# VH-VL binders against p57417: the designs that were tried, part 9

Target 1, 135 residues: p57417
Amino acid sequence: MNNLIDTIKKIENILYSLERILKQECHNLLKSKTSNEEILELIKRKKILFKKLIILSQDRLCLEKEYNIFPPYESNNKLNNYWKKIINTCLILRKLNLKNKIIMNKKFYLNQRFLELSSSYKKSVTYNLDGNLEI

## First folded at step 4 (VH-VL)

Design a12 (framework fv_regdanvimab)
Fold by ESMFold2-Fast, scan of step 4:
Structure a12 (fold): chain C 135 residues (1-135), chain A 122 residues (1-122), chain B 110 residues (1-110)
Amino acid sequence: as target 1 above (135 residues)
Amino acid sequence: QITLKESGPTLVKPTQTLTLTCSFSGFSLSTYGVGVGWIRQPPGKALEWLALIYWDDDKYHTTSLKTRLTISKDTSKNQVVLTMTNMDPVDTATYYCAHSPYDSEGYYFDYWGQGTTVTVSS
Amino acid sequence: ELVLTQPPSVSAAPGQKVTISCSGSSKNIGNNYVSWYQQLPGTAPKLLIYDNNKRPSGIPDRFSGSKSGTSATLGITGLQTGDEADYYCGTWDSSLRAGVFGGGTELTVL
């Protein structure tokens, strides 16, 4: 049981880290002077946290089967309380992520329109989604 | 350019505590997704996973030795320290530290130290 | 107790091919990605394969990996005398919440 409790606590911590990154991303997206490099760095950090969350979630699923206990863990008040916090945090993260995607899409749309008007569009189209120049 | 090197005593008496230091360069444990683990290998035997610490101070220990093992990091010094209590002759082994990234889908060690040999004898 | 099982030894002649198996359970190989390591005599292990089938830069394509269910396989083609080494599989065990290694396979090239 201790292994499941510890895993749930680690999941909660990763979700709090994601919340901090998403809030920082929002802050940076709202600044007119924030560099694209800073935004890309936060995206990379989010991907790393999601990868860790996947591994922790696999651990959780495995331990749930071993102990025959499953979300929302109604038979165990301590686990049930952690799970409620996790669900609430996930809802917050979903809203923050959606908000940031909307802001990012608006910024990318405006930048693309500017590039078209500046006659620089032809050069930009040779860059792929990874930022590499394609000849 | 990533390098790791283990250091510590080569001889330890039974019941004593072993402290090993992993010193590294070419990466920082403040970087998201970076971890450092410890692995040992008794003479002529298989690799045995011991412990792992990540950039966010998240820690893991092998179940069989969990009560004897402590892993910690000093990010400013580029060091990870492993402590093992109540040493026994069966703990005689070469101890390795290794770099573990979160830059792909699974768990693995991509760069290893040369290893340091620890002999436990009276 | 070994969590991952490998054959203790394999052998073949230069230019031939060998496969090394690694068998686990749903809690480790079945649930997580597999890595493979080569250990030449007197040296530290070297990563050969990660994420089941990916090669790091500098590893020749005659080394390959695969995973099916709760087992993984390392394939080596065009065997060379320099391939004589111990080979270890590794993965994460979701129940133990720890990394685990196989018992190792000694490859002899005769």
Scores: ipSAE 0.720, ipTM 0.859, lowest interface PAE 1.2, mean pLDDT 88

Design a13 (framework fv_regdanvimab)
Fold by ESMFold2-Fast, scan of step 4:
Structure a13 (fold): chain C 135 residues (1-135), chain A 122 residues (1-122), chain B 110 residues (1-110)
Amino acid sequence: as target 1 above (135 residues)
Amino acid sequence: QITLKESGPTLVKPTQTLTLTCSFSGFSLSTYGVGVGWIRQPPGKALEWLALIYWDDDKYHTTSLKTRLTISKDTSKNQVVLTMTNMDPVDTATYYCAHSPYDSEGYYFDYWGQGTTVTVSS
Amino acid sequence: ELVLTQPPSVSAAPGQKVTISCSGSSSNIGYNYVSWYQQLPGTAPKLLIYDNNKRPSGIPDRFSGSKSGTSATLGITGLQTGDEADYYCGTWDSSLRAGVFGGGTELTVL
């Protein structure tokens, strides 16, 4: 039966879609001018893709039990090769997500520092990103 | 406001191919998380799930009819088309299309068309 | 062939409470969320409950849902004559990779 192979292919396609979204997110984060609407749309799309990935993963788990075959599917060369592709894609996605998170954190830190500098003349007490009380 | 409406022939002869169109408004199949499915109901019988298509062109068909069923979309026209080959009198039913969002925890149909009745007879 | 089993009929008097069961297996209700639909005679089905226990806008709180293991239940309190209808449960089946519906339950308000 090809049901497990078909499910694995659908999972791979969702991972490719996530890769595209993460690359778009990176591009937007590296722009000097930020569109909050574009960032929110990408976050919404990521959330939907993760929901679909969860359902496909449930289908995969169910079919694995039915066929008595499990990752890395060593008894089936075709499934084993697809699984290796999936693992490699997941590693790429993890790296992209970490990179985007670092860029986001750096942008937040720089924005926070700018806000602290601009508000200093208002004599307000603030804490910086490092947790230090500013005078 | 989401609305869907089924259209197609009301009478089909055995062995012919049925083509049904679902026309909708209030949403787009270009929107992430959106799907449209087809369900049928023979007279006096239960609802039977047939097929589903999502925004990303991902397709599903009931296993018992998969070789007979084709589902496709035309995003620019706001239409989803179901084709069923080799019609038989047992396929006589009311055919529904319905909107299925992928934005909750589970799978469901929130808005349904009014249904179109298809009779298969010689 | 029914993958989800419902009682064929249920009845109660106006103002009373009724429950409708839906029994499945690990591949459907066990893995996935359940929805419920009301079908009045001659009309299209209408969503009553989604995600096991959530109500769409416009559905009164006398309709409720719950799930335990591989079974789900629809509860209707304060029965009205306008509730006479067929009720269907629905979910996703991870083994079939398809949506599935129960056989339906005819509710009669005596």
Scores: ipSAE 0.736, ipTM 0.857, lowest interface PAE 1.0, mean pLDDT 88

Design a14 (framework fv_regdanvimab)
Fold by ESMFold2-Fast, scan of step 4:
Structure a14 (fold): chain C 135 residues (1-135), chain A 122 residues (1-122), chain B 110 residues (1-110)
Amino acid sequence: as target 1 above (135 residues)
Amino acid sequence: QITLKESGPTLVKPTQTLTLTCSFSGFSLSTYGVGVGWIRQPPGKALEWLALIYWDDDKYHTTSLKTRLTISKDTSKNQVVLTMTNMDPVDTATYYCAHSPYDSEGYYFDYWGQGTTVTVSS
Amino acid sequence: ELVLTQPPSVSAAPGQKVTISCSGSSSNIGRNYVSWYQQLPGTAPKLLIYDNNKRPSGIPDRFSGSKSGTSATLGITGLQTGDEADYYCGTWDSSLRAGVFGGGTELTVL
């Protein structure tokens, strides 16, 4: 069981890192004097966190099957509490991502690239919430 | 330009603790997506994965050796350190450190150190 | 014990084609991407294939990779004497939460 708990904690930490990056992206998008280099760096970091989240999600799904326990993990109070935090963070991430998408579209910076990346990011987050098989 | 080099003792006595240092250049462990792993290879045998550390201090260890293994990083020195307790003659191997990026779809090592040979003998 | 199974050896003549298999399970190859490494005698391993079928810069196109289900294959065409080496497959195992390597295949070019 400790392996599933450890994996869930790692997922939570990645989601918190994504939240920090999305907030930083929002701040940069709202600046009067924006830097394309700063925005591009944040996009690269989001892509990297997305890749790590995919691997952690595969670990989670594998361990869930092995231990025969699934979200929202009602039979295990500790896992259930971590999962509630993950769900709440994912809701925050969805709102932040949509807000940033709207601002970025209005600014006409890397519009298509941001949309593609945000779709990939949302897909990753949605897969974690649903417990569906990743493609 | 990415290079890694292993350093440490070449001879270790049974029950002692082994400490190996991976020194690298051409990248930083402060960079998002960067990891460094340790792999060993006993003479004439297969590669065996040992441990991995990422830029965010996230750590992984092989289950069979996890109680004996510690991996840590010193980002300012461009170093990753592997410590292995209670050495045994079966731990005799060439030890490699390698760079592992999150820049593609899967998990892999793209650059490897030359390896350092550790012999465990009385 | 090995988690990924490879044939211990393969051989062929110069100019021929060989394939090296790597067999795993649903916890590793079945859900994660595969890499391949070439190890010439007395040297460190070198990345040959990543993400199932992609080549790093400098790797000739006569090397190829593929994956189906819980197995992966390394193909080498136009064999050269310089290809004599040990070949290892590698991937992530989601149950172990660890990297895993195959047992290695010794390629001999006669």
Scores: ipSAE 0.760, ipTM 0.872, lowest interface PAE 0.8, mean pLDDT 88

Design a15 (framework fv_regdanvimab)
Fold by ESMFold2-Fast, scan of step 4:
Structure a15 (fold): chain C 135 residues (1-135), chain A 122 residues (1-122), chain B 110 residues (1-110)
Amino acid sequence: as target 1 above (135 residues)
Amino acid sequence: QITLKESGPTLVKPTQTLTLTCSFSGFSLSTYGVGVGWIRQPPGKALEWLALIYWDDDKYHTTSLKTRLTISKDTSKNQVVLTMTNMDPVDTATYYCAHSPYDSEGYYFDYWGQGTTVTVSS
Amino acid sequence: ELVLTQPPSVSAAPGQKVTISCSGSSSNIGSNYVSWYQQLPGTAPKLLIYDNNKRPSGIPDRFSGSKSGTSATLGITGLQTGDEADYYCGTWDSSLRAGVFGGGTELTVL
């Protein structure tokens, strides 16, 4: 089970890194004089974090099948607590992405696959938990 | 140009701890998406993956050797260090370090060190 | 035990075509991208193919890769004596959370 817990922690860390990059992107987009190179660098970093998230998500899916345990991991309090943090962070990221995408509409765009993955996680939790209609 | 070079002892006695250093140039472990891994190859045998460390200090170790392996980085020195405890003659191999980027869709090693041969014998 | 299975050897004449297979499972090749490496005697491995079918700069188009399901294939056309080497497939195993390599295939050019 430790492998699944470790993988979930790695996913959480990548999502926190994405949050910091998205906040930095927002700050830079609101500046009157921002280098295009700075914006492009943040986009490159987001792509790298997204690619790592995809690999970690494959690890999670394989380990879930192996241990026969699935989100929201109700049978394991430790995993359930990490998963709740992950879902909350995904909701924050989606909100930040939408805001930044609006600001960047004419010049640059966010990674669409990341937005789709965030949407999938949110819908899965909503289905399993019932009663959470926010979003 | 990316280059990597392994260094460490060439002869180790059974039960001792092996420490190998990978020194590199042409990239930094502060760069997003950069990783460095260790692979070994016993004489006449296949490549065996050992461990990997990424720019964000994320670490992986092969399950069969996990309790014996430690991987760490010193970003300021451009070095990655692998330690393996309780050496045995079966650990005799050429040890490689290699650069692993997250700049594509999959996991791979694009540049390898020349390898350093470690013999474990009494 | 090997997680990825390759034939131990293959052979063909100069100018011919050869294929080397690599068979895995859903947790490795089935979930992740495949890379291929060439190892000439006494040298470090060299990347030939990454992301299933992409070549790094400097690798001739005689080398190609493909993936279907839980198996991958390396193709070499126009064989040259300089192609005599060991060839390894590699990927990430999501269950092991580790990189894995095939057992290697020795290519002999007759």
Scores: ipSAE 0.748, ipTM 0.875, lowest interface PAE 1.0, mean pLDDT 88

Design a16 (framework fv_regdanvimab)
Fold by ESMFold2-Fast, scan of step 4:
Structure a16 (fold): chain C 135 residues (1-135), chain A 122 residues (1-122), chain B 110 residues (1-110)
Amino acid sequence: as target 1 above (135 residues)
Amino acid sequence: QITLKESGPTLVKPTQTLTLTCSFSGFSLSTYGVGVGWIRQPPGKALEWLALIYWDDDKYHTTSLKTRLTISKDTSKNQVVLTMTNMDPVDTATYYCAHSPYDSEGYYFDYWGQGTTVTVSS
Amino acid sequence: ELVLTQPPSVSAAPGQKVTISCSGSSSNIGNYYVSWYQQLPGTAPKLLIYDNNKRPSGIPDRFSGSKSGTSATLGITGLQTGDEADYYCGTWDSSLRAGVFGGGTELTVL
């Protein structure tokens, strides 16, 4: 049981880290001038956090089978409360990611126009919540 | 080039606390995805996984030794420290630290230190 | 306690092939990727295989890995005397919340 609780807490911490990255991404996107290096670094960090979330989620699934307890963990008040926090945080993160994607798409359009005019670059960079780079 | 090196006492008396330091170069624990673990090997016996710490201070310890083990990092010094309390002759082993990537599909160690031998005797 | 079981020893002649098995359970090999390590006498372990079947740069294609169910296999073809070493499988175990290694297999080339 303690192993499942500890894994859930680790998942919660990764979600908080993702929230910080998404908020930092939003701040950078709202700047009039943003470094390409800063954007790429945030994308890399986001990918690593999603990788860790996948691994921790696999740990959670294995422990759920072992203890025969599953989300929303209705038979265990402590786990049920953590799960509600996780669900709520995921909803917040999805909204933040969608907002950032909208801003990024608008910024990408403007940058694409500028790059076409300058002819220095022919491609631009964007990515989705799954952590996949689209160039 | 990633390199790691273990340091600490070679002789420890029973009941004492062992402190080992892993010093590394070629990577930083401020880098997202990076981890450093500790493994030991008693003379003529198998490898035993001990502990692991990641860039985000996430920690894991083998269940059988969890109450005796502490792992910590000093990111600015490029060091990871393992502390093991209440040493016993059965803890005599070569202790290794190793680099663990977090950007892969699984858990593994891709670069290892040379190991440091710790003998526990009175 | 052994969580992953390996044969204690295997042997073959130069130029032949050998396989080393690693048997676990659903809490480890069944749900996680497997790695393999080579340890030459008096040296630190060296990564041979990661993510079930991938080789790091510098590892010859004579070394291969595979996984089926709760078991994994290391294959070595074209055996050389320099392959004499202890071989360890490794993976993660969700029940222990820790990494685990097999008991090791001593390879002798005769």
Scores: ipSAE 0.617, ipTM 0.806, lowest interface PAE 1.6, mean pLDDT 87

Design a17 (framework fv_regdanvimab)
Fold by ESMFold2-Fast, scan of step 4:
Structure a17 (fold): chain C 135 residues (1-135), chain A 122 residues (1-122), chain B 110 residues (1-110)
Amino acid sequence: as target 1 above (135 residues)
Amino acid sequence: QITLKESGPTLVKPTQTLTLTCSFSGFSLSTYGVGVGWIRQPPGKALEWLALIYWDDDKYHTTSLKTRLTISKDTSKNQVVLTMTNMDPVDTATYYCAHSPYDSEGYYFDYWGQGTTVTVSS
Amino acid sequence: ELVLTQPPSVSAAPGQKVTISCSGSSSNIGNHYVSWYQQLPGTAPKLLIYDNNKRPSGIPDRFSGSKSGTSATLGITGLQTGDEADYYCGTWDSSLRAGVFGGGTELTVL
């Protein structure tokens, strides 16, 4: 059981790291001037955290089958409490990610419109921040 | 130009604690997705995974040795330290540290130190 | 204790092809990407393949990897005497929450 509890705690920590990155991304997107390098670095960090979350989720699924206990872990109060926190954090992250995507798409749309109006034929810049926050 | 080098005692007496240091250059453990692991190989035997530490201080240890192993990092010094308590002659092996990136799909070690040989005898 | 099974040895003649198998379970190869390492006598292991089938820079294309279900295979074509080495598969194991290596395969070029 301790292995599942430890894995759940690691998942929670990664979700908190994702929250911090998404908030940093939002802050940078709201500034009037941001560097592409800063945005790309945050995207890179998000991808890395998602990769780690995938591996931790695979660990969780394996241990759940081994211990015959599954979310929301109703038979174990400690695991149930961690899971409630995880679900709540995922919902917050999903909202933050959606908000950031909307802001980014709006900025890209405005820049694209400006390029079109200026007779520019270069449409080579795309920012894709899609991610799966489900566990 | 990622390089790693193991250092520590070459001879350890039974029951003593082994401390090995991995010193590296060409990367930082402050970089997202970076980890450093320890692997050992007894003479003529297979590679045995021991422990791993990531940039976010997340740690893993092999279950068979978990109570004996401690892994820690000093990001400012570019070092990772492995300690193993209660050494036994069966722990005689070449000990490697290796770089593990999270910038691809899976888990792997791309650069290895040269290894340091530790003999446990009285 | 080994969780990944490799044949202890394989042999072939120069210029031939050889394959080395690595068999695991759903908690390791079945759910995770596989890597392969070459260890020449007296040296540290060197990464040959990562992410099932990708080669690092400097590894010739005569080395290849594949994965099917809970097994992985390393293929070597155009065998050279310099390929004599021990070969190890590696991956993550979700049940152990640890990295795991196969027992190693000694390749002899006859």
Scores: ipSAE 0.761, ipTM 0.882, lowest interface PAE 1.0, mean pLDDT 88

Design a18 (framework fv_regdanvimab)
Fold by ESMFold2-Fast, scan of step 4:
Structure a18 (fold): chain C 135 residues (1-135), chain A 122 residues (1-122), chain B 110 residues (1-110)
Amino acid sequence: as target 1 above (135 residues)
Amino acid sequence: QITLKESGPTLVKPTQTLTLTCSFSGFSLSDYGVGVGWIRQPPGKALEWLALIYWDDDKYHTTSLKTRLTISKDTSKNQVVLTMTNMDPVDTATYYCAHSPYDSEGYYFDYWGQGTTVTVSS
Amino acid sequence: ELVLTQPPSVSAAPGQKVTISCSGSSSNIGNNYVSWYQQLPGTAPKLLIYDNNKRPSGIPDRFSGSKSGTSATLGITGLQTGDEADYYCGTWDSSLRAGVFGGGTELTVL
């Protein structure tokens, strides 16, 4: 059981790191001048955290089958409490990510319109695995 | 270029504590996604995974040796330290440290130190 | 504990092809990506394959990897005397929460 508890704690820590990155992303998106390098670094960090989250989630799934215990872990008060915190944090992250995506899309749309009005140039935009626009 | 080098005593007596240092260049443990692991290989035997530490201070240890192993990092010195207590002749091996990134899909070691040989005898 | 099984040895003549198998379970190979390492006599291991089938820069395309279910395979074509080495598969084990290596395969080129 201790292995599952430890894995859940590691997952919680990754989610807190994601929250920090998403808040930094929001602040950068709201600036009058934005560094493309800074935005790309935050996107890179998000990708790394998601990769780690995937590996930890695989660990969690394997340990759940081994111990025959599953979310919301009703038979174990400590795990149940951690899981409630994880769900709450995921809801917060979802809201932050959606907010940032809306801001990013709006900024890109306005920039494209200004370029269309002043130039004949066409630009390409990339998406990352979070579903956000890459600048 | 990424390089790693192991250092520590080459001879250890039974019951003593072994401390090995991995010194590296070409990356920092403040770099997002970076990990450093320790692997050993007894003479003529297979590779055995020991421990791993990531940039975020996340740590893993092999279950068979967990109570004997401590892994830590000193980010400012570009070093990772492995400590193993209560050494036994069966712990005689070449000890490697290796770089493990979160830059692809799977878990792997892309750069390895040259290894340091530790003999445990009276 | 050894968790991944490899044949202890394989041998072939120069120019021939060999395959080296690595068998695990759902908590390791079945759930995670596989890497392969080449260890020449007296040297540290060198990454040969990562993410099941990808080669680092500098690794010849005569080396290939594949994975099916809970097993992985390393293929070597056009064998050369310089390929004499021990070969190890590696992956993450989700149940042990640890990296694991196979027992190694000694390749002899006769």
Scores: ipSAE 0.755, ipTM 0.875, lowest interface PAE 1.1, mean pLDDT 88

Design a19 (framework fv_regdanvimab)
Fold by ESMFold2-Fast, scan of step 4:
Structure a19 (fold): chain C 135 residues (1-135), chain A 122 residues (1-122), chain B 110 residues (1-110)
Amino acid sequence: as target 1 above (135 residues)
Amino acid sequence: QITLKESGPTLVKPTQTLTLTCSFSGFSLSEYGVGVGWIRQPPGKALEWLALIYWDDDKYHTTSLKTRLTISKDTSKNQVVLTMTNMDPVDTATYYCAHSPYDSEGYYFDYWGQGTTVTVSS
Amino acid sequence: ELVLTQPPSVSAAPGQKVTISCSGSSSNIGNNYVSWYQQLPGTAPKLLIYDNNKRPSGIPDRFSGSKSGTSATLGITGLQTGDEADYYCGTWDSSLRAGVFGGGTELTVL
């Protein structure tokens, strides 16, 4: 049983790490002058945490079969309490991810419109940017 | 660019504690997704997985030796330390440390140290 | 002792093809990705294959991997004298919460 409890705690920790990254991503998306490098680093970290979560989830599923106990773990108060925290955190993560996606999509739309406007004036890009053609 | 090297005593007496240090360069354990593991190999025998530590201080130990094994990291020194208590002649082996990333889909070791040989005898 | 089973030895002549099997269970190979390592005499292991069938930079395409169910296979074509080594499969075991290696296969090039 201790192996399942330990695995659940590891899962909870990964989900809290994901929450921190999603909140940081939101914060950066709301800034006027956020570098693309910062956003790409957060995306990289999210991918790493998801990969670890997959391995931990496989550990959890395997141990559940061995101990014959399954979510929401009603027969074990300690596991049930951890599971409630996990579910609540997953709901928070879902909302944060959706919020960030909406912000990103809105920024993409605005960036796309700006590119469309700049392209209309970039019909003479070579002429207007003559100083950049030194090679 | 990634290199690892094991160091520690080459001779240990039965019942003593073994401490091995893995020193590395080309990466930091402050980087997301990075882990360092320990593997041993008795003379003429198979590789045996011992322990693993990740950037987030998450630790794993093989069940058969769990009570004897401690793994820790010193991120500022680029070192991972393995401690094994109550050494026995059957623990005579070459001990390796190796880099394990979360950059792919599965679990693996991409770079290995050269290994350090530990002999346990009276 | 061992949770992943490999044949203890295989042999073939230069230019031939060999396959090395690695058999496990649902808690290891069945649910997780497999890696393969080459160990030349007196040296540390070297990664040959990761994620079941991917090669690191510098590994020739003569080496290939595959996985089916609870078993994995390492293939070596165009066998060379320099391929004479011990070969190990490795994976994660979800039940043990630990990495596991096969017992190793000694490849002799006749």
Scores: ipSAE 0.713, ipTM 0.841, lowest interface PAE 1.1, mean pLDDT 88

Design a2 (framework fv_regdanvimab)
Fold by ESMFold2-Fast, scan of step 4:
Structure a2 (fold): chain C 135 residues (1-135), chain A 122 residues (1-122), chain B 110 residues (1-110)
Amino acid sequence: as target 1 above (135 residues)
Amino acid sequence: QITLKESGPTLVKPTQTLTLTCSFSGFSLSTYGVGVGWIRQPPGKALEWLALIYWDDDKYHTTSLKTRLTISKDTSKNQVVLTMTNMDPVDTATYYCAHSPYDSEGYYFDYWGQGTTVTVSS
Amino acid sequence: ELVLTQPPSVSAAPGQKVTISCSGSSSNIGNNYVSWYQQLPGTAPKLLIYDNNKRPSGIPDRFSGSKSGTSATLGITGLQTGDEADYYCGTWDSSLRAYVFGGGTELTVL
């Protein structure tokens, strides 16, 4: 059981890191002048966190089968509480990501280079959010 | 160019604690997606993964060595340290540290140190 | 205890093709990406393949990888004397939460 609890805690930490990066992205998108280097670095960091989240999610699914316990983990109060926090954080992340996409789309018409740098990010972020919803 | 080098004692007595340092250049553990792992190989035997640490201080250890392993990083010095308690002659091996990037779909080790041989004997 | 099984040895003549298998389970190869490592005598391992079938810069295209179900295969074509080495598969095990290596395959070029 400790392996599942530890994996859930790691997932929670990754989601908090994503929240911080999405907030930083929003701040940068609202700036009048933002460096392309700063935008690219945030995109890179988000991709890395999403890849880590995918691996941790695979670990979680494997351990759930092994221990025969599944979300929302009703039989274990600690896991159930962590899961509620995870769900709440995911809802926040989805709202932040959608807000950032709207801002980025508006800026597209003013800066084609910005959109070129972020095209992969937009595809990856959309796909990863859809993947997380599969949970 | 990414390079790593292991350092530590070459001879350890049974029951002592082994401390190995991995010193590296060409990357920083402050960079997102960067990790360093430790792998050992007893003479004539297969590779055995020991531990892994990433930029965000996330850590993994092989369960077969129970509570004997500790992995830590000093980002400012470009070093990763592995400690292993209660050394036994069966722990005699070449110990490697290796770079593990998170820029792919799975975990892997792309650049390895030359290895340091540790002999455990009285 | 080996979690990933490889044949202990394989052999072929120069210019020939050889394949090395790696068999695991649903918690490792079946669920995660496979890497392959080459270890020449007296040297540290070198990455040959990552993410099932990708080559790092500097690895010739005569080395290839594939995965099907819970098994992975390393292919080497146009064998050279310099290919004599031990070959290891490796992957993440989601149940153990550990990186696992195969037992290794010794390639002899006759």
Scores: ipSAE 0.744, ipTM 0.875, lowest interface PAE 1.1, mean pLDDT 88

